# VH-VL binders against Uncharacterized protein ycf53 (ycf53): the designs that were tried, part 22

Target 1, 237 residues: Uncharacterized protein ycf53 (ycf53), of Cyanidium caldarium (Red alga) (o19887)
Amino acid sequence: MNRIRFISLILNLDSCDSNIQEYSRLAYVHDLNKLMDENFVSLLLIILKLAKNSKRLQPTYHNVYLFNLLKSYALSEIDGYVLGHFSRGFVNTLMHYKNAQYETLESLLSANNFFEANKFTQQILLELAGEQSKQRNWMYFTDVHSINHQSVSDLNHLWELYSQGNFGFSIQKRIWISVNKNWKKFWKKIGWINSNSKWLKYPGEFMWAVNAPPGHLPLFNQLRGVYVLEFIFDYYL
Below, E stands for the ipSAE of ESMFold2; O stands for the ipSAE of OpenDDE; V2 stands for 0.75 times the mean of E and O plus 0.25 times the DockQ between their complexes.

## First folded at step 9 (VH-VL; framework fv_amivantamab_arm2)

Design p3 (from n6 with heavy chain G33A N55F Y105T; at its last look DockQ between E and O 0.73; V2 from the best seeds 0.00; counts 0 for: pae E 2.3 > 2)
Fold by ESMFold2, look of step 9:
Structure p3 (fold): chain C 237 residues (1-237), chain A 120 residues (1-120), chain B 107 residues (1-107)
Amino acid sequence: as target 1 above (237 residues)
Amino acid sequence: QVQLVQSGAEVKKPGASVKVSCETSGYTFTSYAISWVRQAPGHGLEWMGWISAYFGDTNYAQKLQGRVTMTTDTSTSTAYMELRSLRSDDTAVYYCARDEWFGETDFDYWGQGTLVTVSS
Amino acid sequence: DIQMTQSPSSVSASVGDRVTITCRASQGISSWLAWFQHKPGKAPKLLIYAASSLQSGVPSRFSGSGSGTDFTLTISSLQPEDFATYYCQQANRYPLTFGQGTRLEIK
C-alpha cells in the first residue's frame, strides 16, 4: 500500500468496500512501518483534523482498522492528536452516540479486549432493558421491549466495526437467516455449541479473538430461551 | 430466597439405580441450569454434568456418560439425576447446584446433599 | 481433563492468623478459577470466582489471586467460623474439576 491509498482508505474516499480480511492484517502492519515517517504522520494528522472538523469522515471497517494501526505506532504526536480530537473514541466521536457507556465499550473493542467488551455489552443491554433486568442480572423475555432501537443499532455498529465485520448482532442475524432460522444450526455455525451439539463452557471454551467463527460475539445467553435474541433480530435489526 | 431441597438418603445394592430429586424455589427455574456434583467418602468434589432447565439439553462428564440421565419437571421446578448400574464406588453425597451459563459465577446455590450408599 | 492440585492438604492455625492455600492447574486456565468453603453436613459455599472476585455476602478477609496455573486463596485474619475444607474449582473447560481440598483446623 502507498501513502495516497492509505489516506484514501482512512478518509473513506476509496470506492472499495471490500472486507479488511481481503487485505491481510500482516500486510497492513507491514505497510504501516514502511509508510510512517515524521512528515507523513504530520500530513495524515492534519488531513484527519480537517476531515473531522468538516464532518465528512464516516467510520468504516477499513478506517477503524487503519486508525487503530496508526494509534499503535505510539508516536507522541499521534498520541497527542488522539487525546485532543478522538478522546471519546474514533467511532463515538464521528457518530455522536448518545450513551456515554459506548465510550467504554469502544475503548475495550479497540484494544481487542473482546472478553471485557462482551461483559460490558451484557451490562449495557441489561440497563437498557430496565431496572428489573439490571437488578436480576438477566433479561426476562418481555424486558426486551423496553430497549431503544437506536441503542441496539449503535451497539451493533461498534461490534461490527472493531471486528472487521466478523462480530455483531447483524452478523448473527445474517447467519441465522442463512440456516433458515434453525437455532441449533445457528448455534453450531457461530460456535456456541461444539460438533457434538453440546454447549461450550463460559468463559474458557469461547474464543475471545477476531479469528473466532463469524458471529461468535457478542454472546447472548440462550439458557433462557431464544425469544430475546429473536426479537432483536426481527425488530431491532 | 433461592433454595434447592434434595430428596432423602438412599441405600442401594450394586446394579440398581437411584434417582435423586432437587426441588428449587425462590427463582425462575427455567432461567438457570442445574449441575450435579458428588463427593465420595474421603474424597473431593466431582462434577457429574448439568442440564438446561429451559431446553433440557445436557452435558455429562464422560466417565458417567451412558449411566447417568438428568431431567427436569418445569411444572414442579424440580431437577432429577438418575444413576444406573450402581457400583460400590458410587457411594457418595450427591449435590445439585444452580449454574449460570455465560456467567462468571459457577454453582452459586447448592442443595443440602443426598447420601447414596451402595453396598452388597 | 484439567487436574487441580491443592496445597497443603491440611493446615492448623489460630484465630487472627493469615492463612494461604494454593491451587495448581495441570494446564492454563487463565483466571477461570473459583474457591469454595465446605463445612461438614452443609452445602459448599462459593467464596471467590474468576480467581479474585469476591462473591456477594462473603467477608472481605477472603481474597484470591493468580492466573494461568497457579492460584492462591488468602484469609487475612482467621475467624472461628472459618473452620472448613476449602476447594478450588476450574471453570475454564468441561468437565469442571475440583482440587482435592484443604482442611483448615482452627487451634
Scores: ipSAE 0.541, ipTM 0.799, lowest interface PAE 2.3, mean pLDDT 86
Fold by OpenDDE, look of step 9:
Structure p3 (fold): chain C 237 residues (1-237), chain A 120 residues (1-120), chain B 107 residues (1-107)
Amino acid sequence: as target 1 above (237 residues)
Amino acid sequence: QVQLVQSGAEVKKPGASVKVSCETSGYTFTSYAISWVRQAPGHGLEWMGWISAYFGDTNYAQKLQGRVTMTTDTSTSTAYMELRSLRSDDTAVYYCARDEWFGETDFDYWGQGTLVTVSS
Amino acid sequence: DIQMTQSPSSVSASVGDRVTITCRASQGISSWLAWFQHKPGKAPKLLIYAASSLQSGVPSRFSGSGSGTDFTLTISSLQPEDFATYYCQQANRYPLTFGQGTRLEIK
């Protein structure tokens, strides 16, 4: 990846997100970091502004990463722009998500706080499933039907975008299908059980970073979340 | 209400096996795991392992690996813990407890305990 | 394995006293710490989970605090029924481990 291509991505002149191999994501992110200097950051900010104003800016893996990277520089110009134009979050703003909880989720994901993002995701799902689920702090399989499709899609989208395609329901479904929908094989593939086929202890033995195995997050209760996850795979994606 | 009721006290000789039962009620048995914890006289609590009631997956403490087997019967909502090759230091009160693997409230309900005495 | 160390091993107190028990983990366990009360001949009872959350039905005189490696159980005003052995337990990683216990006895 070079600076020209990077700019092309920002301007949506080139869509390579779908072509990035699953295990090459981290390498790509590392390459992007190497492109960054103060002058280039300033240029990227200008390009970002232009892209947004022209309504050509889209929530892609690269753009999400770029946005977070720009924010990390803590420049007054960037901070001011973010505060003025992306106060609700980058993706929330572009996708016009209406649920305020998604702003919080995006904030957690953008901070790479995947542990809290995971917890919050569970809470969101419970709330979406209905008051009874929320009160029980447990979603029955039958409650899943109450969740609207768009909500699940949006949740999945946020997880995918902020994990560079490493996490999310769609990723989990893909992996699940690849192992012939065998749950134990699935769990092993996504790192929920170890090499000895033993369950990991929540939360200390799980990985809460982007370098976790594909499909590792979001985490579902293996004891009672299997049917919920299956339903999500079959009917929401 | 959630209840865990264990089998009665056992007296065994060294080398023998013991199987303790834990009958559960008041909740969906397959939605939780069962953990076993023991306490030897004059000692603290020791985690022995757990079993998923639905999947049958287990995780045993390394110290007991090879000697302990945990099982469940979903039809009766009962968990079993078998300890083999009993030794004197296995003398203890054995407890079953409801385990919510994903939650924060592990061991929220306990059985009343089963005394197992190993003596020659 | 994560070692849990309680202090003190035993404490004598009177009804009405404020009692504090500490628990230290050999490594960080965030807030995944529980406190149990155990009386002779009875099953252990969950008092506190997630370091500071009071289990349903437990009197408000019990409270838990701490995060990381150091945790505290506090009984604000000791009642006659509170004399027992108390255990901390880490729930962060397998194997699950308990502290050695703190015996709270009548002075």
Scores: ipSAE 0.795, ipTM 0.914, lowest interface PAE 0.6, mean pLDDT 90
ESMFold2 (binder alone), look of step 9: mean pLDDT 91; pTM 0.928

Design p4 (from n6 with heavy chain D99E; at its last look DockQ between E and O 0.02; V2 from the best seeds 0.00; counts 0 for: pae E 17.9 > 2, placed apart)
Fold by ESMFold2, look of step 9:
Structure p4 (fold): chain C 237 residues (1-237), chain A 120 residues (1-120), chain B 107 residues (1-107)
Amino acid sequence: as target 1 above (237 residues)
Amino acid sequence: QVQLVQSGAEVKKPGASVKVSCETSGYTFTSYGISWVRQAPGHGLEWMGWISAYNGDTNYAQKLQGRVTMTTDTSTSTAYMELRSLRSDDTAVYYCAREEWFGEYDFDYWGQGTLVTVSS
Amino acid sequence: DIQMTQSPSSVSASVGDRVTITCRASQGISSWLAWFQHKPGKAPKLLIYAASSLQSGVPSRFSGSGSGTDFTLTISSLQPEDFATYYCQQANRYPLTFGQGTRLEIK
C-alpha cells in the first residue's frame, strides 16, 4: 500500500472486487503505519473535507476502517476535524441516519467496544419492537413484525462497516444459508456454542473482538426459540 | 483421550436378541451423541441410528424400525444398542461412534467393533 | 434421505500415484461431508471433516475439496498403508448416510 492508494480507498474511488477487499483488510493495517506523518495527515483532512462537501463520499468497509485508524493517532488536527465535520460519527454523518440511538451505537463500535455495542443493539431492537417488548425486556415472537426494514438495514450496516465485514445480520444469514438453515450448525459456525455442543456463557465466553468467528456478533438470544432471528433473516434481509 | 470400548463378540440364533454395550471415557458423555454403524461381510458401512446422550432422543434407520432400541446410562457413560428378532443377514460387525452434533466430523472416535454372528 | 454416490467403486494404483475419489450428494449439504478410511479388522478412521479440514494425525498427502453436492478426496502420493476402502459420509441431516465405498487396491 502507498499514500495514493490510501487516499483512493478512504475516498471510495478505488475499484476492488469483494475478495480482495475482505482479504486486504489486515494488509491495510500493516501498511498504514509506514504512511503517517503530519504532512500526510494534513493532506488527508483537506481531501476529506472537500469530498464530504461534494457529497461524493460514501462509507465502505475500507474507508470506515481507515478513518477510525486515523482517529486513533490522536493528533490535534484530526480531533479538530472530527469534531467539526463528523461529530455524529463517520457513517451517521454520511448516511444521515435519523435515529439518535445510532450515534451512540456508532460511537461504541468505533471505540471497539463490541460488548457495549452488542448490549445497545439489543436495546434498540426491543425499542423498535414496541413498548411491550421494552417493558418485558425481551421480544415475543410476534413483536418482530413491528420492526421496520430500514431500522434493521441501518443496524446491519453499522455492524458490517465497523467489523470490516465480519459481523452483522447479513453475514449471519449467509452463514445460515450455507449450512442449509441447520440451526445447530449455524450456532457452531458463528461461535455461539462451543466444540462440546454447549452454549457459551454470557458475557465472558464470547469474543468481543473483530477476530471472532464470522457472524459472531451481534448476539441474539436463542433461549426462546429461533423464530425472531429466522424472521429477520427471511423477511428483513 | 477419548475411548469407546464395546462388549465382546456374540453368537446368536435366529429370532434371538443381542444387546451391545459401548462404554465411553475421556470426554463429557452428555455433550455428544452416539451413532451405531454396522458392516456385514462383503458390504459397506450402514448407519443404524443414533441416540443423544444429552436428552435421550433417538432416530433409527427405517429398515430397522421396530427391531432396534438404543439407550444410554449416564451414570456409567455407556450407550447400548439392542437388536431384536435377529436374522442371518444381521451378521455384521457393529460399531459405536461418537458424533459431533454439529456435523463437522460426525464420527471422530469409534469403538473397536463387536462381531455378532447369527446362525443356527 | 440424502443419497451419497461415490466414484469409482474401485481403483487399482501403484505406490506414488495420485488418486482422486469423488462423492456426490443428492441434495445440497454445504460443507458437511466427511471422509473415512477403513481397513479390514480395524475401526474406520476419520480423515477429512467439513469437506476440506484435515483430521489431526492424518498425513498431509490427504486432502478434500468441494461444497454443495460435489466433493473429492485426493491422495497426492500413494503410500503402502493407504490401500483400504474409503467412504464419504454426509453430516448435514439425519439419517446420516454413507457412500457405497471405494476400494483402493495395489496394482
Scores: ipSAE 0.000, ipTM 0.371, lowest interface PAE 17.9, mean pLDDT 80
Fold by OpenDDE, look of step 9:
Structure p4 (fold): chain C 237 residues (1-237), chain A 120 residues (1-120), chain B 107 residues (1-107)
Amino acid sequence: as target 1 above (237 residues)
Amino acid sequence: QVQLVQSGAEVKKPGASVKVSCETSGYTFTSYGISWVRQAPGHGLEWMGWISAYNGDTNYAQKLQGRVTMTTDTSTSTAYMELRSLRSDDTAVYYCAREEWFGEYDFDYWGQGTLVTVSS
Amino acid sequence: DIQMTQSPSSVSASVGDRVTITCRASQGISSWLAWFQHKPGKAPKLLIYAASSLQSGVPSRFSGSGSGTDFTLTISSLQPEDFATYYCQQANRYPLTFGQGTRLEIK
């Protein structure tokens, strides 16, 4: 990655590259970090402003990371711009999400707080599944049918974007398919069971960082989540 | 209401096996797991292992590997714990407890306990 | 394995007293600690989960605090029914492990 390409991505001039799904982007993140200096940060902010104003700014892996990276620079100009134009979150703003819960989720994801993001995701799903599920604090398979398709897509999108394609339902589905839909192989591949094929203990044995295995998050209760995930894989994605 | 009811007290000789049952009610059995915990006289609580009522997956304490087998019967919503090659230091009260995967309410419900006495 | 060490092993107190029990983990367990009350002839009872969350139905005089390796159970005003043995338990990793217990006796 070079600065020119980076700028092209921000301006959505390299749509093909920005739409490529990759499941391991650690090298990319490292490269981006090397590009950053004060001068470049200032330039990127200007470009971001222009991109947003021209309505060419899209929620891509690159742009999400860039946005978060810019926010990490404690510059008053950045803070002011973010507060004024992206107070609801980068993706929420661009995608015009109306559900306030998605703002909270994005906030958690943007802070790399995957643990809380995971917990909150479960809460969102319960609520989306209906009042009964919410009251029970338990989602039955039959409740899953009531979840809006767009809601699931949006949840998946947030997880993918903020994990650089490492997490999310779509990633999990891909992995699931790759192992011929064998759940045990799937769980092992995504790191929900250890090398001895034993279940990890929640939450301490799970990884809550982007360096976790692809598909590691979000977590679903293996006692009930299988049906939920299967339904999501088959009918929502 | 959630209830866990265990089988009655057992008296066994060294080398024998014991199988304790834990009948559950008041909740969806297959949506949880069961952990077993024991307490020997004069000692504290000791986790023995866990079994998923959903898929039968188990996780046993290392010291009991090879001697303990946990099972479930979904038709009766009952969990079983079998301990083989009994010895005197296995004398204890054995408890079953409800255990979930991704929740924070582990061990929220317990059986009443089963005394197993191993004596020659 | 994660070793849990409670302090003290026993404590004598009177009704109305403030009682504090500590639990130390051999390694960081974040907030994944539970406290149990155990009386003779009864099943253990969950008091606190996630280090500081009060289990439903448990009196508010019980509270938990701490994170990482050091945790505390506090009974603000001891009641007659509170005399029992208390155990901390780490829920961070398998195998699950308990502290050795703290026996709370009447003075």
Scores: ipSAE 0.022, ipTM 0.588, lowest interface PAE 5.7, mean pLDDT 87
ESMFold2 (binder alone), look of step 9: mean pLDDT 91; pTM 0.921

Design p5 (from n1 with heavy chain G33A; at its last look DockQ between E and O 0.57; V2 from the best seeds 0.00; counts 0 for: pae E 2.2 > 2)
Fold by OpenDDE, look of step 9:
Structure p5 (fold): chain C 237 residues (1-237), chain A 120 residues (1-120), chain B 107 residues (1-107)
Amino acid sequence: as target 1 above (237 residues)
Amino acid sequence: QVQLVQSGAEVKKPGASVKVSCETSGYTFTSYAISWVRQAPGHGLEWMGWISAYFGDTNYAQKLQGRVTMTTDTSTSTAYMELRSLRSDDTAVYYCARDEWFGEDAFDIWGQGTLVTVSS
Amino acid sequence: DIQMTQSPSSVSASVGDRVTITCRASQGISSWLAWFQHKPGKAPKLLIYAASSLQSGVPSRFSGSGSGTDFTLTISSLQPEDFATYYCQQDNRYPLTFGQGTRLEIK
């Protein structure tokens, strides 16, 4: 990827390419790193500002990564702009999410804190399922239907965006379908079962980074979360 | 009330097998796992393995691999632990405990323990 | 395997004393540590989970702290019923492992 193409992606002038690189995150990151210098960072900030102002900025895998990359430079101008225009989070701002919990989740995801993001995701789901689920700290499959569809979609969207399409319910569903909805095969493919067909121990044996297998996150309790996950797959996605 | 009730004490000879039961009540059996822990006289607690009540999946301690079999009966909400080829060093009190794969409050409920004595 | 080492192996104390037991893991286990109380002839009892969370029904005089590799169980004011053996357990990776135990005896 060259700088011109990268700029085109940011400005949504080449949206088709973003889909092509959905699962090439490592290559994409490598390419972006090669493009980055102080001058280019300044240019990208200007482009970001223009895109934001013209309402052309979209929450894509590339743009999310770019935004985080820009933030990592810790330049005063960037920090000031972020604080003024994206204080709620990049995606939250663009998508106009109203739930404050999603701001926290995005913060965790943007920091690549997938462990805490996973825990928080479980909490969000419990809360969305209702007060009884929250009090039990346990969501029954019968409670799942109480969750707002848009809430689940937004939750999934955050996971996908910040994992460059590696994580999220949609990714899990796709993988699940690819193995004919066989749970054991599914678990093995997403890395919840090891090579000896044994369950991994939560949390120490799981991977909490973007380089984990596709569909690895978010986690669900294999003992009682299967029905919840299945319901999400069938009715929310 | 959640409780785990184990079978009574056993006396076995070396080379024999023992099967301890753990009857559960007060909760959804298939929503949890059962772990087994033993304590030999003068020693500490030793984790033996666990079984998923729903899926039947097991994970045994390497030391006991090949000699231990854990099973469940969902119709009676009962877990079983069989230990074969018994040796004198298998003499211990054996405990079942409710376990949680994802949760943080695993081992919150225990059986009362079953003494297994292996002697010639 | 993760080795859990408790200190001390035994401690003598009097009623009303503050007692501290430590547990060290051979590798980082975050906060995935539990403390158990074990009395002769009884089943082990969960006291603390997730390093610092008090199990329901456990007296507030029990507290847990620590993260990573070093953990502590504290009994703020020892009661007669607290004399027992205490075990730490890591719940981070298989196999699950316990400390060797700390016997709390009456002075």
Scores: ipSAE 0.721, ipTM 0.872, lowest interface PAE 0.7, mean pLDDT 90
Fold by ESMFold2, look of step 9:
Structure p5 (fold): chain C 237 residues (1-237), chain A 120 residues (1-120), chain B 107 residues (1-107)
Amino acid sequence: as target 1 above (237 residues)
Amino acid sequence: QVQLVQSGAEVKKPGASVKVSCETSGYTFTSYAISWVRQAPGHGLEWMGWISAYFGDTNYAQKLQGRVTMTTDTSTSTAYMELRSLRSDDTAVYYCARDEWFGEDAFDIWGQGTLVTVSS
Amino acid sequence: DIQMTQSPSSVSASVGDRVTITCRASQGISSWLAWFQHKPGKAPKLLIYAASSLQSGVPSRFSGSGSGTDFTLTISSLQPEDFATYYCQQDNRYPLTFGQGTRLEIK
């Protein structure tokens, strides 16, 4: 990848049809110093500052991945820019999410800490469902009706963006529909039950990495029934 | 206050069956699973399997597959474990324990144990 | 099945002593290991989960460490109520398996 292509992708200016395999090839670059010399970093910071202030920059699979890649290189100018202009996180900053907890969720997802991101997602959902769900530490089926539609959409958006489209309630819904809403086929396809149709052991038999089956995360406890997840799929997505 | 209260000790002959009960209180029974664990005299702990209280789904240790049946009765908040075709090496104290599927601290609450003695 | 091996099988110690017990898994279990205390005539009691997390209500003299295949339970200053058998248990995959136990006895 050259510098012009990097700029166009991170700014979402290129209407390319790049697929997930192209992103995987980008991850094979072992020496990004060819891209990130002093002059290019300065130019990129100016461009990102202008793009953020114009409010035209929207998060995409492309620019979330590239921003994380940029952040992973510990150049002092990039770190200073992140602290000053994207202190809430890249997606949170661009989308102006109202729930401050989504900053923590984004931090966990950007670090590929899917185990803690999953736990924190469950905490967010319980808080959104109301005081009784929070006190019980699980959501009674009627509590799901109290959750704001936009809150679920925002939470799902973070999961999708930071998993290259592999995780989130939206991909789970697509898979669920693809098996004609058959719950057991759905659970097997997303990897929550094994080939013998037995539930996996939490947490050790679940996969906490982006290479897990599509739809594997976030987890949602099915041992309390399917109603809440079904409502999320039907009502909030 | 959460507690699990098991049925009393039993003496059985080889080839018989035993059914141990585990009555729960102080929490929502259908929101957790129940695991069963046993300890033979002079031996360590052995996990036998679990049952989800809501769906009744089970997962049994392969060693016991075909001889064990776990059930629940939601109207009485009680779990049951039945072990059939008893052998002398099934002599053990049998425990029920509360199990939370998403919990890292599963087996947080245990029953008092039920001694089952298999002898002729 | 994952086999759990504890060492030593027993230990004699005095009140106030520091004791360590080790547990080895036959294959990697990340940090998904629990420690239980078992006293005669009582049910097992959870002490440590996720290798190092102290269960609520358990005294801070208990601590756990380790990851992968090698784990340690430490009791920093033994109390009379700590004389018991201790079990490690892998919580990584079914079937759940326990170590053979370590008896902590009065010296």
Scores: ipSAE 0.508, ipTM 0.767, lowest interface PAE 2.2, mean pLDDT 84
ESMFold2 (binder alone), look of step 9: mean pLDDT 91; pTM 0.925

